# Designs tried in a protein design chat: miniprotein binders against Catabolic L-serine/threonine dehydratase (CHA1). Part 23

Target 1, 359 residues: Catabolic L-serine/threonine dehydratase (CHA1), of Saccharomyces cerevisiae (p25379)
Amino acid sequence: SIVYNKTPLLRQFFPGKASAQFFLKYECLQPSGSFKSRGIGNLIMKSAIRIQKDGKRSPQVFASSGGNAGFAAATACQRLSLPCTVVVPTATKKRMVDKIRNTGAQVIVSGAYWKEADTFLKTNVMNKIDSQVIEPIYVHPFDNPDIWEGHSSMIDEIVQDLKSQHISVNKVKGIVCSVGGGGLYNGIIQGLERYGLADRIPIVGVETNGCHVFNTSLKIGQPVQFKKITSIATSLGTAVISNQTFEYARKYNTRSVVIEDKDVIETCLKYTHQFNMVIEPACGAALHLGYNTKILENALGSKLAADDIVIIIACGGSSNTIKDLEEALDSMRKKDTPVIEVADNFIFPEKNIVNLKSA
Key: E = the ipSAE of ESMFold2; O = the ipSAE of OpenDDE; V2 = 0.75 times the mean of E and O plus 0.25 times the DockQ between their complexes.

## First folded at step 8 (miniprotein)

Design r1 (from c2 with V16I V65I; at its last look DockQ between E and O 0.87; V2 from the best seeds 0.00; counts 0 for: pae E 1.6 > 1.5)
Fold by OpenDDE base, look of step 8:
Structure r1 (fold): chain B 359 residues (1-359), chain A 81 residues (1-81)
Amino acid sequence: as target 1 above (359 residues)
Amino acid sequence: MDPEVQKRIDEFRKRIEEVWKKAQELFDKGNTEEALEILFDLYLEIMKFYEETGDSRFLDIAFEILERILKLEEEAMRKSQ
């Protein structure tokens, strides 16, 4: 593809007794350093083609994420020579602001968090464009079918690579991915559906404690929205999952694991030192199951054999340095993080605030 | 309408058909990446003229190439299945 790279599927050896064969899909090798290049690149490309068919307006791309989504939008626009504006929250690290700006994208700093930045993008940026001349391409970070379609190409590559290596897909006993808004997960499901594998290969969705909206939604049996994100894994820190994510998870009995921020950061550092590749906490959450096979086996409900294959999506990301990870770990060692009770930290997005204190 | 701009558009339309034919030949031989590259190089060349002139007709032509690229990518995925 012109907007994303084919990435390698490589066998990795985690410390301990070999309980399975782990393969990593290295999405850090994407143009934006994360899987977001697939879905967001596809959205921008398809939208540009649609706008051309209408023949009246010029496309401009708009995004509201200071993380991997905003950088993926900006990188895709740089590649396609399209104008891009990214609104980033005030909390966005200077390094990420500079990375987005260095693509040639216009960067506007506004809002304390993603929702406020997104509101500003819609109300103060996109609403002020000349709609007679400009057709806006709004880039949501995860909740768009073209994004899911773009992410699904990861499965085409995995199936092709297994076939070329003469590895039977029947040896694949699970796929591990991180879940934020569910865009990656939705793409994986759609990819598996194309091969009739979505009912055969279970997914283990991994989140961090304090942004585990998927886990909470599955436990409650309906989508929820968190009032506050408390996890350090800010790239997973969506207050909501897509409706499609909940539907797929119910249909295919997707497994859910929640890992503590501390354990994820320790895994990120461990992997970084072992492989000389800096791992973002979102990616570290998925990789944590490679280091902790018991957690994976518990999630799968079965023990793995030595010849079983588990694929871990190394989703990438560029928000963290080694120093950021070390400082994060040191901060966690010094602070008793107040445990926010989950029951007080969520709402139902479409229904009146029912305080479920009594269930 | 600037006659020179129209001439350049006509030249690009001719080149698109030539490059498309070559891309299909490469694709049929299994050289998918090279087929995509020659189309994308032409896309970038046209987009440069769009940036320089602001003439939306260059953008229209460039996005026709982008559609052809997408079609080849989709066909490559189908052939790999």
Scores: ipSAE 0.747, ipTM 0.916, lowest interface PAE 0.8, mean pLDDT 90
Fold by ESMFold2, look of step 8:
Structure r1 (fold): chain B 359 residues (1-359), chain A 81 residues (1-81)
Amino acid sequence: as target 1 above (359 residues)
Amino acid sequence: MDPEVQKRIDEFRKRIEEVWKKAQELFDKGNTEEALEILFDLYLEIMKFYEETGDSRFLDIAFEILERILKLEEEAMRKSQ
């Protein structure tokens, strides 16, 4: 695609005694450095074509993320030569603001956190466009069917790469992916459904403690909204998952793993030392299961044979340097990181003004 | 209406059909990436004229190419399945 890359699926050897064959899908090689290029690029390209074909208004792109979603939107717009405005929260790292600006996108710094930036985008930017001339393309970070469709293209690539390597899909005993809002997960499921594999290949969804909305929603048996996000994995740090993510996970009995921030950061630094690639905590969370096969086997409910294949989605991410990771680890060693009790840290988002049902 | 702009639009329309024919030949031979490259190069050239002139007719014809690119990408993925 002109808005995303086909990425390699390559054998990864983890140090120590390994009981299975691990393959990584290298989404870090996307134009924006993450899988977000697939879905957000697909949304922008298809929306822009539809708007221009109608001939009534011109497309312009609007995003409210200072992270991977906003950078993916800006990158896609740079490639397509489309106007793009990104409103980012004040806490957004200068390096990320500069990267987004360097695409040619307009960047506005406003709001203490994502919701305030999103409100500013809608109220002060999108509300003031000439709606007779411009049709806005709003880029949600994860909750849009065109985004999921774009992400699903990685499964087409995986199936073709396995075939070209003469590897039977029956050898694949699991796919590991990190779960934030669920966009990546939804795309993987939709891709697997296209090949009749969603019932055959279990997915292990990985989160970090403090933003484990997926895990908590599955335990409770309904979607929850976290009141506080305390994990260092900012790209997983959404208070909700998409409703579709919850429904897919129940339908396909998706497994859930929660890992501590300290362990994820240590894995990120270990991976960088061993393989010369800087990765985000969100990516490190998934890779952690390659380093710790017992965690993976427990989640799958079975031992892995030496010739079993597990695919790990190396989701990428462009927000941190190795120095950022080292500083985060040092900060955690100097103070205890609080653990938030799931029963005390969430609400049910369907009706925020309605009483929660009794036990 | 600027006669120079209209002349350039007419030239681009002729080039679109020429490049499209060439892209289809490349695609049929299995040279998908080269087919997409020549189409995308033309898309970007036309978008540059849109940026310079502000004339929405350049945007219209550029997006005709973009739609053809999307269709070709979807066909390529279908064939590889």
Scores: ipSAE 0.663, ipTM 0.897, lowest interface PAE 1.6, mean pLDDT 89
ESMFold2 (binder alone), look of step 8: mean pLDDT 80; pTM 0.728

Design r2 (from c2 with M77R; at its last look DockQ between E and O 0.88; V2 from the best seeds 0.77)
Fold by ESMFold2, look of step 8:
Structure r2 (fold): chain B 359 residues (1-359), chain A 81 residues (1-81)
Amino acid sequence: as target 1 above (359 residues)
Amino acid sequence: MDPEVQKRIDEFRKRVEEVWKKAQELFDKGNTEEALEILFDLYLEIMKFYEETGDSRFLDIAFEVLERILKLEEEARRKSQ
């Protein structure tokens, strides 16, 4: 595609004794440094074509994310020569603001957190456009079918690469991906459905403690919204998942794993030491199962044979440096973060809650 | 209406059909990457004139090229399945 790359599927040899054959899908090689290029690029291309078919207004792209979604939108617009405005929260690191600006996108710093930045975008930026001339393309970070469709292209690539390596897809016993809002997961499911594999190949969805909305929603039996997000994995730090993510997970009995932030940061640093690649905590959460195959086997409900294949989606991300990870780890050791009990940290999005249990 | 802008519009409309024919020939021979490259180069050239002039007719032509790019990308994925 002109807005995203085909990425490698390569063997990964984790130190120690291996219990399975691990392959990584290297989404860090996307133009924006993450899988977000696929879905957000697809959304922008298809929206722009739709606007052209109407013939009355020109597209402008609007995003509210100081992370991988905003950067993917800016990168796609740089490629396509489309106007892009990104509103980012005040805590967004200068390095990331500069990266987004360097694409040619307009960057506005406003709001203490994502929801405030998004509100500012809609009420103070998008409301000021000349709606007779401009049709806005709003980029949601994950909850849009065009985004899921774009992400699903990685499964086409995986199937092609397995064929070219003469590997039967029947040897694939699991796909590991991190879950934030669920866009990546939805794309993987849709790709697997296209090949009749969604009920054959289990997915292990990985989160970090403090933003484990997917795990909690599955345990409760309906989608929840977290009141507070306390995980360092900012790329996973959404208060909600897509309703489609919940429905897919129930339909296909998707497995859920939650890992502590400290363990994820240590895995990120270990991976950088051993393989010379800097990764985000969201990516490190998935890679952690490659280092800790007992966790993976428990989630799958079976032992892995030496010739079984597990694919880990190395989702990428360009939000941090090694120094950022080291500082975060040090900060965690020096302060006590209040523990929030799960029962006290969520609400139901419907706001009228009756019979939380099926009764 | 600028007569020089109209002349450029007319030239681009002719070039789109010429480049499309060449891209389709390359695609049919399995040279998908080259087919997409010549279409995208044309897309960017047209978008540059849109940015310089503000004339929406350049945008219309560019997005017709973009739609053809998307169609070839989708067909390439189907052929590899």
Scores: ipSAE 0.690, ipTM 0.907, lowest interface PAE 1.5, mean pLDDT 89
Fold by OpenDDE base, look of step 8:
Structure r2 (fold): chain B 359 residues (1-359), chain A 81 residues (1-81)
Amino acid sequence: as target 1 above (359 residues)
Amino acid sequence: MDPEVQKRIDEFRKRVEEVWKKAQELFDKGNTEEALEILFDLYLEIMKFYEETGDSRFLDIAFEVLERILKLEEEARRKSQ
């Protein structure tokens, strides 16, 4: 593709007893450094073509993420020579602001978190464009069918690579991915459906404690929204999952694992030191199951054989440096912060705050 | 209408058909990446003229090329399934 790269599927050896053959899909090799190049690139490309066919207005791209989504939008626009505006939260690290700006995108700093930045984008930026001349492409970070379609190309590549290596797909006993808003997960499911594999290959969705919206939604049996994200894995830190994610997870009995921020950061550092590749906490959450096969086997409900294959989506990301990870770990070691029993800090979308302490 | 701009538009329309034919021949031979590359190079060349002139007709031609790229990508995906 012109908006994303084919990425390698490589065997990875984790420390300990070999309980399975792990293969990593290296989405850090995407133009934006994450899988977001697939879905967001597809959305932008398809939308721009559609807009231009109507012949009345020129496409411009708008995004509201200071993370991997905003950088993917800006990178795709740089590649396609399209105008891009990204509103980033005030908490966005200077390094990420500079990375987005260096693509040629217009960067506006507004709002304390993504929702406020997104509100500002819609009300103060997109609403002020000349709608007679410009047709806006709004880039949601995960909740768009064209995004899921773009992400699903990852499965096409995995199936092809296994075939070229003469590896039977029947040896694949699971796919591990991180879950934020569910965009990656939805793409994986759609990709598996094209090959009739969605019922055969279980997915293990991994989140961090404090942004585990998917896990909580599955436990409650309905989608929930977190009031506050407390995890360091800010790229997983969506207050909501897509409705499609919940539907797919129920249909295909997708597994859910929640990992502590500390354990994820330790895994990120361990992997970074072992492979000289800086791992973002969102990616580290998925990789944690490669280092902790017992957690994976418990999630799958079965032990793995040595010849079984597990694919881990190394989703990439560019928000963190080694120093950021080290500082994060040091901060966690110093803060004997009582595990604030995160009293169910969630709400039901469109329904009154139910305090589920009593069930 | 600047006659030179019109000439350039006509030249690009011709090149789109020539490069498309070549891209299809490459694609049929299994050289999908090369087929996509020559189309994308043409896209970028046309987009540069759009940026320089502001003439939306260059954008129209560029997006015709982009649509042809998308078509080949979709065909490549189907052939691999």
Scores: ipSAE 0.778, ipTM 0.925, lowest interface PAE 0.7, mean pLDDT 91
ESMFold2 (binder alone), look of step 8: mean pLDDT 83; pTM 0.782

Design r3 (from c2 with E73M; at its last look DockQ between E and O 0.86; V2 from the best seeds 0.00; counts 0 for: pae E 3.9 > 1.5)
Fold by ESMFold2, look of step 8:
Structure r3 (fold): chain B 359 residues (1-359), chain A 81 residues (1-81)
Amino acid sequence: as target 1 above (359 residues)
Amino acid sequence: MDPEVQKRIDEFRKRVEEVWKKAQELFDKGNTEEALEILFDLYLEIMKFYEETGDSRFLDIAFEVLERILKLMEEAMRKSQ
């Protein structure tokens, strides 16, 4: 309740013939409408306590995301009564700017892309604070160990809920999550490690074509950076994954699935029609495997029995309306977007992998 | 130093220990949400006095409460194993 909520784990019945038992983790019920509340809230709390315990400077929070990460930072700060400044790119939808501003956070619009907004935050905002009085808390969207630790709390909740329902974890044959920068995935792995389950329960990481950095990195055998992001799944639209995400995926032989944008949007609209819940494309990508169990079985490398359990992380998100999704689908049908071959769309980032320090 | 502010500081320090004891008892009985709620209500009350007075001693006390909230949240995670 403080910066994040315990969320329900509930049986989801997808239309059609009998299939494995699907359970959804409903992260849309977080204070910011997404799982981001967990990790970003944890980072902010721990950093603020450390800064205040040092006793020299006051904490202030700084973020550079115009999406779920920036909104989660602003929401956590509202609940904690901490100062928050968010720099968002010019492409950020007005609805998201207004949502972030309505928390009481200061919002600055600058930069064409996330990296430019992040640079502006660091050089023109954080660099200009009175560093004798203020210690900044920088909120990376995904690549911080305290963010991963906070996300891992959902696994504690899942294990508790299964025990309460007298369901053996041995029935769990997979966990499905979308992968953007890898923060959610890292949290799931860390939670599973805490219970000795990371080698026993495979994870299926889902991406959309055009921002499938995780899939490409696994196929090539080293981390890559995409030159262009062409997917409409803005929550997954990160050109890189964290190095920790790549290392975990190799260690645990994580499965990777890539879904087309059109199919994901159609799943979002179908889910909204059937269950009266608006779902972002990032969440819809994971839910797509519930509607299409053959894709899931191929990724897992085995058939699912009727009493097998698969958990889908319904990651949430608050950026889209049903109208936004319908307009995106219409635009896509009217406009042919050239397929960029993978070989022409990535580079290799720096060879030396740097572990991030906790906040 | 305002004597009225010092009196409120002393009152809050006493209340932190009283509320912490109650929160630990609630937590030990499995009432984690209630334990966190009484601590968080106290945190926000102290932060309000910090906002109104600008006296950093309220901020120090509020963050001591926030640290105890984090401790209980981390302990709740371990117990759910």
Scores: ipSAE 0.340, ipTM 0.777, lowest interface PAE 3.9, mean pLDDT 87
Fold by OpenDDE base, look of step 8:
Structure r3 (fold): chain B 359 residues (1-359), chain A 81 residues (1-81)
Amino acid sequence: as target 1 above (359 residues)
Amino acid sequence: MDPEVQKRIDEFRKRVEEVWKKAQELFDKGNTEEALEILFDLYLEIMKFYEETGDSRFLDIAFEVLERILKLMEEAMRKSQ
């Protein structure tokens, strides 16, 4: 593909007794260093083709994320030679600002957090364009059907790779992925549905404590919004999941695991030292289940056999260095961070009571 | 209209059809990535001329190539099912 790469599905050996065959989908090999190249690249490409085909206005891309989403948008636009503007929060690390800027994208720094940056993008950037000449492509970080469709291509590749290796798909006993806003997860589900596998292969969605919106939503039986994100896994740090994510999770009985930030960082460092590949906490959360098969088996509700296959989506990411991970771990060892009782840290989205005016 | 720019547009229109034919032949043989690469190389070449000239006709031709790339990508997804 032109906006994303085919990534390898490789057998990985974790330290200890092998309880299953682990295969990793290496989405760190994407042009933007994460799976977001698939979905965001698909959204941009489809939208740009549509706009250009209409022949009335020129496509321009707009994003509001200083993380993997903004960098994926900018990278896709670089590959497609499209104009891109990214608004990033003031807290965005200089290294990420520079990475986005180095794609040729316009970078604007505004807002304390994503929602303020997104508001600025919409009100102060997109509203000031000549709408007669420019049709804007707004890039949401996860909540768009074209994003999910783009992410689903990883399942096509997985099925093809298993087939080419003469591995029966019936040996796959689970897929492990990280859950933030749910975009990756939705793409995996849609991909599995195309092959009639969504009912057959359980997904284990992994979050970090302090941004576990998916886990909380499943426990309560309705979508929730967190008031504050406390996890260091800022790439998982969405206050909400997509509605589609909740619907799929109920339909397919998706499993949910929450890992402590400390354990995730330790896993990130372990993996980095073992395989010489720097991983983000979001990716580390999924990989943690490869190092801790008991957690995985508990989530699946069954023991794994030695010939069973578990696929872990190594979702990638570009936000962290080894030094960032080491500093994070050191900070956690020094802070007896009181277990913030999560009990009051969520709100229920106001049901837009669509007053069905009785006709 | 600059006659040289028009000549280049006509040359690219011809090349789009030639490269598309070759891409389809490669795709039918199962060489999907190679089919996409030759189309994308042509897209980038046309886009470079758009950036240099500002002539929207190059952009139109480039997006015709991009639409063909998307078509093959979608067909590849369907064939894997």
Scores: ipSAE 0.529, ipTM 0.835, lowest interface PAE 1.0, mean pLDDT 89
ESMFold2 (binder alone), look of step 8: mean pLDDT 84; pTM 0.788

Design r4 (from c2 with M47L L59I; at its last look DockQ between E and O 0.91; V2 from the best seeds 0.00; counts 0 for: pae E 6.6 > 1.5)
Fold by ESMFold2, look of step 8:
Structure r4 (fold): chain B 359 residues (1-359), chain A 81 residues (1-81)
Amino acid sequence: as target 1 above (359 residues)
Amino acid sequence: MDPEVQKRIDEFRKRVEEVWKKAQELFDKGNTEEALEILFDLYLEILKFYEETGDSRFIDIAFEVLERILKLEEEAMRKSQ
């Protein structure tokens, strides 16, 4: 695609006790360094084509993420030569601000956290454009059907690559992906549905403790919203999942695994040492199951045979550096983090109602 | 309306059809990446003339090319199913 790359599906050999064949989908090779290029690029491209074809206004893109979603929006706009404004929270690392700015996007620093940055974007930036000349494209980080459609393209690539390697899809016993707001997961399900595989290949959704909204929602039997997000995995750190994510997970009996931040950080550092590739905690959470096959087998409910295949989505991302991870690990070893009981850390959110602005 | 700009618009519209025909031949032979690349190169070339002239007809033509790129991408996805 113009806005995303076809990425490799390659055999990954984990040292030690791995009993199955692990394949990684290398989304770290996307133009923005993460799978976000697929969905956010698809949303931007389709929206811009529609707006230009209407001929009444010019498209401009607006995003409110200082992480992988904002960078993916800026990267897609650079490729498409579209104006892009990204509002990022004050805590956004200088490295990430610089990366977004280097695409040619306008970067505004405002808000203590995502919701405040998003409010500033809507009230102080988007609401003040000349709406007679400009039609805004608002980039939600995960909750949009065009985002899910774009993400689903990785399943077409996986099916093609298995076929070219002469591997039967019947050997695929699971797909492991991290779950934040659920956009990646929704895309994987939609891709599997196109091939009649969604009932046949279980997904193991991985989260970190402190932002395990997906796991809690499944256990409760209702979507929940966390009051506080305490995990280091900032790219998974959303207080809600999409309603579609919950519906798919119930329909297909998706498995849920929660990993501790310390274990994820150690996996990130271990993977960097062993394979010379820097990964962020969201990716490390999924890779952790390759290092710890018993966790994976428990989630799947069966032992893996030596010729079984498990696909891990190496989602990529630029949210953390190795230095950030080392500092966080040192902090955890020296001082206990606050404990928040799950029963006291969630509420039931109002269902999302998506009403697209006409104009 | 600058007659020189109008002549260039007419030339680009003809070239879009020529490149589209070549891209479809490449696509039909399974050379999807090459087909998309020649269309994207044309898209960028047309945008350059938009930047030089400020004439909105160049950006309209460029987005017609972009829509054809999307069409081939979607068709490539269906064939993989």
Scores: ipSAE 0.100, ipTM 0.654, lowest interface PAE 6.6, mean pLDDT 87
Fold by OpenDDE base, look of step 8:
Structure r4 (fold): chain B 359 residues (1-359), chain A 81 residues (1-81)
Amino acid sequence: as target 1 above (359 residues)
Amino acid sequence: MDPEVQKRIDEFRKRVEEVWKKAQELFDKGNTEEALEILFDLYLEILKFYEETGDSRFIDIAFEVLERILKLEEEAMRKSQ
């Protein structure tokens, strides 16, 4: 592809007794350093072609993420020579601001968190363009069908790589991925549906405690929104999953695992030291199940055989350095503050705020 | 209209068809990435002429190439199924 790379599917050996064969899909090798290059690249490319074909206005790209989504948008625009504006929250690390700016994208710093940056993008940037000359391409970080379609290409590559290695797809007993907004997950499901595998290969969606919206939505039996995110693994000021994510999870009986921030950071550091590849907490959450096969087997509801295959999506990401991970871990060790069970203040999108106490 | 700019537009339209034919031949041989690369190089070349001239017709031709790239990418995904 022009906007994303084919990534390798490589066997990974985790420490301990091998309970299964783990294969990692290395999305860190994407142009933006994450899987976001697939979906966001697809959205931008398709939208730009459509707009140009209409011949009335010029395409310009707008994003509101200071993380992997904003950098993926900027990287795709650099590749395609399209104008790009990214609004980033004030909390966005200088390193990420510089990375986005170095693509040639216009970077505007506004808002305390993603929702405020996104509001600013819509109200103060996109609303001020000459709409007679410019047609805006709004890049949502995860909630767009073209994004899911772009991410689904990962499954085409996995199926092809297994076939080329003479590995039966029937040996695949699970796919592990991180769940933020559900964009990656939706792409995986759509990819599996194309091969008739969505009913056969269970997905284990992994989240971190404090942004576990998917897990909570599954437990409650309806989509929820967190008012506040407390996890280190996300820059999103509000955690929501797409409606499509909830529907797919019900349809295909997707499994959900929640990992503590501390355990995820420890896994990130372990992996970084073992493989000399820095991973961010969202990627570390998925990889945690490779280091902790009991958690994986419990989520799957069955023990794995030595010849069973589990695919872990190493989703990539560029937000963290080794130093950032070490500082994060040190800060967690110093905070002996009891995790106050923050009564999960759930907002249901339509009706009355029900304070559900954690059952 | 600058006759030299028109000549360049006509030359690029011809090159688009030639490169497209070559890209299809490469794709049929299983050289998908090479097929995409030669089209993308042409896309970038056409965009340079847009930057130099400001003539929007170069953008139109560049996006025709980009649409052909997308088509081959979609065909590659279907062929893997």
Scores: ipSAE 0.726, ipTM 0.911, lowest interface PAE 0.7, mean pLDDT 90
ESMFold2 (binder alone), look of step 8: mean pLDDT 82; pTM 0.758

